# Ledger of designs, part 38: miniprotein binders against q56419

Target 1, 326 residues: q56419
Amino acid sequence: MEGRTLEEVQEEVFKRHGVLVPKKELEDLAKALEEAGLLLTEKVEARLKEEEEKLKRERPMRLAGLSYPEGEREARAFLEAFRASYPGEGEEARVLLMPHLEPSRVPEVYGAALAALEKTPPPERIYLVGVAHRPLKEKAAALPVPFQTPFGPALPDLPALQALDALLPFELFNTPLAFREEHSLELPLFFLKGRFPEARVLPLLVARRSPELGEALKVVLRDFPGLLVLAVDLSHVGPRFGDTPLTRTLAEEARRRDLGFLERLAEGEPEAALAFLGANPTRIDGVEVVASLLPLLRERKGKVLAHRLDLEAPTLSAVGAGTLVL

## First folded at step 18 (miniprotein)

Design in17
Fold by ESMFold2, fold request of step 19:
Parts: sequence; C-alpha cells; structure tokens
Structure in17 (fold): chain B 326 residues (1-326), chain A 108 residues (1-108)
Amino acid sequence: as target 1 above (326 residues)
Amino acid sequence: GDLIERLEELAEEVIEYLEEHGEEELAEEIEEQIEDIIEALKSGDTESAIEIFTELAETIARLLHRLGAPEELMQKVSWLIYDVARRLGMSPRQIYDISKRFSRAIER
C-alpha cells in the first residue's frame, strides 16, 4: 500500500477539482475498493517484495517449455533446427541486430543470427540490449544477476556492468521487476548462450533513448571488448497494435520501412536510418535502442542477412523481424 | 557507520576463504589493510582510505582468482568492492578504474 493518508488524498482532490470531499466518503470508497480487491493490498505488496528480492539473486527461465525446450539436449537440437532454417552463410559480427519475436514465427531470421554467430569468434562477454516492455524508473536499466537458460546460467559480467554504471548519470541497476518477464532478453539469450556458453552477459533494457548510454558503452566496450547485440523487432502493424486490420498496402509499407531502416544501418548511417522512419508510422520496435547506440553504429558497414514480416491471420496483424551484421 | 560495516563484511568473506585454503599469512595481510582503511576513515583521511582500498581491491581479485574461488563468492566480493567504492565517494573515473583492474585480475 501507498503511504498516503486520507487527509492527503482529500487535499489532492481539492487541488485538482476544487471540491472538498468529506473524509467519510473517501473512507467508504477506499473500503469498497479494498473489498473488491482493487487497491494494492498487503498481500500484493508482500508478493511484489518477494519477487523483487528473488530477482536480485537470479532471473529464472519463464519461457522454457513454451518458446524453447527446457532440457539441454532438446535445446541443442532446437538450435540446430533453427540454423538449418537459414541455408545461407553468415558473416563475422561485431554488432548483431536480431529479433525477440517468438522464434517459431521467424525461424530463418533466428537461423541467420546463428549463421552470423558461427562466423564470430567466441566473445568474452555479450552486451545484450533489449526493449523494455514495462516502464523503467530511468531511460535504461540492467539486471546484474545470472539469467537461467537450458545451457546453464548466463553469468553477468559484473566488472563491466559496474564500470558502465559508474559512467552513467543515473542508476543503471534499477527496476528489477521489469526484467521478470522480459522476453526481449530471454529469447535472444537462449540462442546466444547456446552458441557462446562461456560468454558473460550484460543484460540491458532501453525504455527511452539515452545518448548517455551510447557514449558510456563506447568507453566500456574499448576496455571490456565483446559482442554487441541489439535484440529488437521491426514493424508492428494491425489491430493488436492499434491499427485497422492488415491490408496489402499496410503490409507493403511495413516491409518497405523495415528494409529501408535495416539497409541504412548496414551502410553505417544510423542517423539516416532513424530519419527514414520519420514519425515511425509502422512502429519499428528498435528505434529507441538504435537512437541510444549511435556512437557504436556510425560508419560500421555490414549486411542484412534476413527479414520477414510475419503475418498473424487470427489477429490480422504483423510483426517484422530481421538479422543484420555490422 | 554503514561504510565500515561493508568493509568488515568484505574482510570476513575474503579472510574466511583464504584461511580455508591455507593462506593464513595473506589473510592477516588483508585484515591489516582493512584495519588501515578503517583507521584512515576514522581520522577523516578519505584520500588515504581510497588509495589503500584501490590496491586492496585488485589484490583481493587476484588472490581469489588464483585460488579458484567459486562464482558465488566472486560475485559477492565484486558487489562489496563496488558498494564500498561508492560509499567512499570515489569519482566515476576511480570506480571505472577499479572495475577495470578487477576484470583484468580475473582474466584467464
């Protein structure tokens, strides 16, 4: 429960609406909400506290048995099946852009990421930058704990994370509950940990663009070299995302936006990639991550290995996914 | 106050491990350096405390790595070092440098 008294609530209502609501009426409303279970109760507060304390020690698998196998042998076979879904060759990546969309929906896009990883020397650490789907207290956050995977725990690179935190004008280790169910880290991590089982991880989320994050990461990467991974999806169109049902015209625009964005990134022109999107009418998911990481993306040329705009017939919606190596 | 409590916790974790592995002389050296830091803090000499702590942090990382300390202990010690560095009021650059030194000390 919040620490406000009824007198404080009464004062706030008066400030907003110019009406002094009798304390009895506020008491009746509060009691009704508590009886209906609408207020944050002591039980809910205790559960949130328990979850937050658990996340300060480790981040468990939440998608095992749902998005990927729980057992290590089955998980390795799963990786090989995904690699086989992309018959092409990869290129060495210093920076990898890969999706966080449900893997079964875009198997060749994840397969392309695996192809790039097989050309990439095993890194000491992986800077895994996802998209926060829950609000963060700051522009970005990290959860500096082991993330469980079928291949064993992905251990945090604590010195690198602490070095990064020291350079930022805000507390990097914030909002642990936002990581609890964050698939933009868990799904890519499955593939990354499976390919690089000895690499440590910096699990990062971006909620809002942070130039400070990009400048600090440029410094940290110099002294703590590793693989930079942007775990982002592309266009989001259709009713699930507030649009009308997907039309051929909307799908063509989404595909054009996705590819134009990726191609400009591949030319080492991240500012041009962002400018190409304008108001971002197809809701490309990675904009805040790319905008944060400009110093790490400039003048780094590469190649788009795969793209799919995945159509979801039941919801008349689509999500774009791509694989880019730089 | 709280800073001294963190320093004592760091000392206890490291000393216990060193003694378990037959490094009793090194454990005594670590204890002495922790006491020197605490004495500098009590005299208001934060600059000396930071200097001693910086060297101690790197030394701890090297010793624990050499002895094959378990990951749980390495993580706990890494956090205690970071927490102490912040409570000492070390600058961002000083904290960055300790983190870099720690990382170098535990490289394969």
Scores: ipSAE 0.841, ipTM 0.943, lowest interface PAE 0.6, mean pLDDT 91
Fold by OpenDDE base, fold request of step 19:
Structure in17 (fold): chain B 326 residues (1-326), chain A 108 residues (1-108)
Amino acid sequence: as target 1 above (326 residues)
Amino acid sequence: GDLIERLEELAEEVIEYLEEHGEEELAEEIEEQIEDIIEALKSGDTESAIEIFTELAETIARLLHRLGAPEELMQKVSWLIYDVARRLGMSPRQIYDISKRFSRAIER
């Protein structure tokens, strides 16, 4: 009954159904709906609280059996198939930019990431920096718990996470519920855990650019060395994202933005990469992550291994994905 | 009150594990050090408490690692140490140092 009086509702029911509902019955119904709404809210809150308490111990898989296989054997075959989809060879990564898009949409881009990981010595720890698609209480957050994967749990590096928290002006361990369904960590983590089963993980989300995060991580990485992974998508264009249906012109602009961004990162010019995007009219997903990690990306030269702009035909929309090694 | 309770919880978790593994002497040493920290806190000597705790945290990490403590216990102890450090009013640098020392103590 948003914004209408009980009298207006009574009149509308009378007009539609020819029944005059007594005002008292409408009041009782409104009260019952309010009570039902309150009960729903309480149940939702109780469930969220329970989920938050569970997230103190572990982050369960949410996309197993959907985006990747749940079983380890099938998961290994999945990794091999994705690696096979990229015909090239990788390069050793100190920084890896890879997608978090649905893997089946951009298999060769994930394959390129796997190719890079094949040339990368097993790190002690992986700094996995994803994009928060849900609001965070702070600009960035971490979830310092095991993340479930088909290859076993990805264990947190607690000392490194605590060291990072100590250097940040805000509480790093905030908004655990934002991690519950965050695919920007889960999907890349599947590939990372499959390749580096013994590596500890620092699961990080960025909602808004945090220069403090990059500066703190620069210090932490000195004492706690590891692989830095930026789990980011590129352009988001078409009706799902507020544009017209994908056209040749729109696709060319998205590709130009994606490749221009990645190439400038590959040249060690992350500020130039951000400046090249300007207002980010094609909605490159990874902008806030890159903006947070500038101190770690500066002067690092690398190579773009793969790029794809993938069409979602039902919505005539497209998402860009890329793999970059630094 | 919360600080002492967290120290006691840390002590209990570590002592229980040590006793279960036949390290009774080490358990007694840990208990004594926790008591020393509590005494320092009661006397208002927070600096001494931080110093003793810093060394104790590293010792605990090293001992548990050496004994092959399970991951769950290591995580629990890591968090207890971190929480105590924060409650002691340790500086960001001091907390960072504890975390760094802990990490080094458990390196393979």
Scores: ipSAE 0.879, ipTM 0.955, lowest interface PAE 0.5, mean pLDDT 93
Fold by ESMFold2, fold request of step 19:
Structure in17 (fold): chain B 326 residues (1-326), chain A 108 residues (1-108)
Amino acid sequence: as target 1 above (326 residues)
Amino acid sequence: GDLIERLEELAEEVIEYLEEHGEEELAEEIEEQIEDIIEALKSGDTESAIEIFTELAETIARLLHRLGAPEELMQKVSWLIYDVARRLGMSPRQIYDISKRFSRAIER
């Protein structure tokens, strides 16, 4: 009955079936459905509290068997196939920008990230910075627990995470449930853990730009050196994202904005990259992460290794993905 | 009260492991340092407690790492140290320094 009055429903039933259902019976039904919805809400909340307690101990795989293989041997073959999808050479990364889009949609973009990792000395730790797709209680968050992967658990770098938390004006260890289904960490982590099995991880999410996070990370990275990974996607265009159906013109604009953003980052000009996007009309989802991490991106020159604007035929929409090494 | 409970929990985890690995003399030294911290706190001398704790935290990290302590114990101890540091009212810089000392101690 959502969106309709009881009288409208009653009239429609009469027109269709020749039966007049008394208004009181419809009112009783609406009340019963409302009460059932409340009970379902309480059941869901209890389930979520249980899952929150589990997340305080570990973060299980959510996408194994869906986005990547469950078994270690199959997972290694998967990495080899993705590396083969990018025929080029990588470059050593101190900072790596890579996507979190479904890997099978942009195999050469993930392959480019693997090529960069081949040239990168194994780091002691990886600062993995994703995009929060669920609200956080603060501008940013971390989940300082093992993240399960087919290659074994990705262990947290607790001293580095604790050092970071100490420097922030808010509790870094917040909102565990936001990590439960967060693919922007899980998908890149699969590739990173597969290449650097001994590296520890700082699993970080940004919901809203935090200059404080970037300043604190600049300090932490000096004393706890490691690989900084921006796990972000680029343009989001089309009806799924509030636009008219994807046109060639809109797709060309999205590609232009994606590449212009990446190229300015590659010149060590992150403020110019953000300014280039203006109001961000193609909804590049990396902007809040880049805006948070300005101190770590300034004057760091590098190279765009790959880009793809991937078309979603069923939704008449597209999502951009890229690989950038700084 | 809760701070002392956390300190005693840290001590128990570390001392039990040291004693299980034949390091009874080191376990006694750790116990003495914990007792000194608790005595300083009961006397209202938070500054002494912080100084002793800072050196103790690094020492604990080094000892457990040298003895090959299991990852589960290392993580539990890391959290206990962090929790104690915050409950001691250590400044952000002091907590950062303990975290850095701990990290350096377990690199090798």
Scores: ipSAE 0.829, ipTM 0.940, lowest interface PAE 0.7, mean pLDDT 91
Fold by OpenDDE base, fold request of step 19:
Structure in17 (fold): chain B 326 residues (1-326), chain A 108 residues (1-108)
Amino acid sequence: as target 1 above (326 residues)
Amino acid sequence: GDLIERLEELAEEVIEYLEEHGEEELAEEIEEQIEDIIEALKSGDTESAIEIFTELAETIARLLHRLGAPEELMQKVSWLIYDVARRLGMSPRQIYDISKRFSRAIER
């Protein structure tokens, strides 16, 4: 630790590995290293390397016992309660847009997703496209390993993943560490695996719009049919995201943008949905995902089942969530 | 060297499983096909190697599926096939095709 702050080490690890190590973990490590005379960076790098090697075999649950129950029995009760929170009936989905926000914040939106899944014949495979909240080496990535859930492992569809990789101009199997703590896959996957226990999964992340991904997936979906799931949140407004505290005006603008986006998607006009957002001043999370999947969203008509702008009171910030079926 | 080693690893995994399940004749057939691929590679006939390998990959997938091979083995074999295909210098279309054939072979 000759001269580097914990913050500098955190930044360096983030820059090198795309992983934000919690300050507390770095502090504990720093204490241990101070005792051992080791460089904090080297030990962190060694741990990250070990985690990366583990991710070659499986992706462990990270949010079990926090965002959802770890035990299967409790997890089933959790699913039932979330389904009960949405009073409506669902529609059959070929494409499902659902949130990845903390489930307790928007239970009825997840309930709407479950309602749609009840009307959906069990797919052979699920293309689960999440948002990369960590840097990727490429515009998109996949982790071709089992994802642990309370309902057992969500097994990858390796042939379909390999077929997708073959059609992409970049290596799809990149940045495994970005998946380690990515909630945009883990949270939706809980609901999907609970509803479709036998479905294989293609866990995909998008960091930047990739038209190539949408074109490749269009070909793959023809030969490898399945349910397409966009695991995306909507507007992010307030101090946590660089705005003033939530006001009625700001909330109305966020809702307007969220609903205007979803409605245009429901009409089968994804380009119009993106154009409607412009510079995306309310920071709709799923823009890069939708922009990547345009070929799959065109001309598909559907229905908005639920929407909520959820206030995080401690930060006076809000996040939009929605459920759309196509 | 790396290609042949990966091909031999694929052979070993498949042959071991077949022998353990009393499919000795099929194991011998797979071994012969692997040897033919290696011979084609050594002679510089990459096209023949790709052709034989493409058919073999589908055969392996079908056999293992029929025998009820464990998921872990199926995943390992799938990756070995994919890695060999890439190392053979197969085109994106050829790799796509082999993956498609594999998927169909393991469909219930």
Scores: ipSAE 0.881, ipTM 0.956, lowest interface PAE 0.4, mean pLDDT 92

Design in17
Fold by ESMFold2, look of step 18:
Structure in17 (fold): chain B 326 residues (1-326), chain A 108 residues (1-108)
Amino acid sequence: as target 1 above (326 residues)
Amino acid sequence: GDLIERLEELAEEVIEYLEEHGEEELAEEIEEQIEDIIEALKSGDTESAIEIFTELAETIARLLHRLGAPEELMQKVSWLIYDVARRLGMSPRQIYDISKRFSRAIER
């Protein structure tokens, strides 16, 4: 129903097909379509409830065979190829910023992350903080279940997650369905699990900045030490994101914003990094995560290892990705 | 009511595993501590119940880890401990401390 009356539909059918359908029959058809729509809604709701119950037990791979290989042997070769695409050496990371963009679009950026992981002592746990692409019931959420990978399950660090939940003014375990298709966790996790197969994971999403999350994580990290990973993309420009088609000028601005943001983070000045973005005219994707985690980023100096603004030719749009170690 | 049911569920999971592994004396000790917690709750002595439970949670983690308990049981017990701690009305810092003790008890 696009706001048309049954009489308008009747006239349109007559004009198009030469048949006058009685109003009663159109009324019966409209009721049947409404009932079918209600049944489809109930079917979708029942399916979502089933998915939610499954997600309370485990989070299955959604991108195997699409973004990375499903088989472990091929997945190992994939990691090696991505490392090889980055010609440099990494540095030890206490905090790692890495992308969640499709890996084949920015291979050397993921390769730089792998190079950093080579220099990083295997952590007991990984705090993996992604960007929620679906609404959360709260500012942030976790899903405290095994995440499947080609390298085996990434097991949750339940004591650390429970310690974090206890310190927050909201329920951390609040929106399981938001994790169902969340690539901002799955794509970085593939690389992290491949390099640190024994590490447990705290899979976290941020929807809206939460100072409370950052303060709680500062406490938790002291007693549950591990690797903090910000799984964020940078600029998003072009028609896919509401702009004109990518131009040289827009691409230069996106690169300037990306690198200026990363460089200020690398100086241990996350507030300055956020201020540099202003209204965020190139839609850098990590702002809410960085704004939540200020206590963990202050005074922590490091290095930008890689950056790419990658063109998506079919949409004449681009997305920035970077690798930062702190 | 509900708190006591959760405590008894925790006890049952742990005691069943200990008995299956020939640890009858440890199972009896766990049962006695659960009974002490319940008695403290019935007396209105929540502070004693919390103290006993805090020590019990660490002991359970250590025992199950030493005995090589499967991951599924460790996760279930971890959740039961967390749920009981919240139902006891423990402060955020007290619940944090239990989670920290559990984590330390199951470290390599």
Scores: ipSAE 0.841, ipTM 0.943, lowest interface PAE 0.6, mean pLDDT 92
Fold by OpenDDE base, fold request of step 19:
Structure in17 (fold): chain B 326 residues (1-326), chain A 108 residues (1-108)
Amino acid sequence: as target 1 above (326 residues)
Amino acid sequence: GDLIERLEELAEEVIEYLEEHGEEELAEEIEEQIEDIIEALKSGDTESAIEIFTELAETIARLLHRLGAPEELMQKVSWLIYDVARRLGMSPRQIYDISKRFSRAIER
């Protein structure tokens, strides 16, 4: 009952249906609905608590059989097909920016990431920094558990994660439920684990810009060397994101913003990349990640390997994706 | 009480594994070191407790790695060490150092 009295509801039912429902019956129904609502809330809370406890042990696959194959043999064929979709050669990466969009939408962009990984010596560890699409208690978080993949579990680097936590002014190991369905880690991790089966992983999420994270990671990366991966998408334009349907003008603006952002990152000027976006009117997804990692991106020159603005036809919306090596 | 309990849990996990693998002398050495830490804590000598624990944590990491301890045990021990370090009131730098030493001890 959204602010209506039982008397108002009774009157409305009478007006609509010509039936006078006794006030007592309405009271009983309201009570039953309230009790049912309370029971549902308690059940939901209990389930969430159980899921949170499970996340202390492992993060199961959520997108296996949907976004990528569940079986290892099929998963390997999937990787090969994605690599084949990019006709170019990669470069050695110290920092890799890659998408987390549905892989089937931007196969050549993931293919470019795989091409870069082919030229990259196997790292001991991968710092995988994704975007939090759900609220975090802190500006950033980590989930220090095995992440399931078709290639076996991606094991955490606990010493490096603990070292990072020690340097942060907040608890890094927060909001485990935010990782449960976070595709910004799961999708890139499929490709990374497939290429580097023995690498440990630091699964990180950023919700808001944290300069502290970048400064702490700069210290940690010195003592715990590894590959830094930014799993970020680019522009989000169209009705799904609050714009008019995609037009040529809107698509050109999205591409201009995406490429202008990536090119400035490729020149080792991450502050210039952020400044170029201004108010970020095309909603580049990775801005908070880049803003958090400025100390790690400064003066690193690299190359844009791929870019695509992909149309989601049912919503007349589009999402930008890119691959950058630094 | 919580700190001592976590130290005892760490000791139990490590000692049990060492004894199961025929390293009884090393198990006794670990037990003695844990007792020394507890004694230091009871006496109010937190600095000595932190020093002994820092060296012990690295030793445990090296031993378990050398013996080929399973990943599950390594993860459990890593967390216990981290929890003890926090409960000891170790500084961020001291905790960082333990984590760094642990990582180096398990490098292949």
Scores: ipSAE 0.879, ipTM 0.955, lowest interface PAE 0.4, mean pLDDT 93

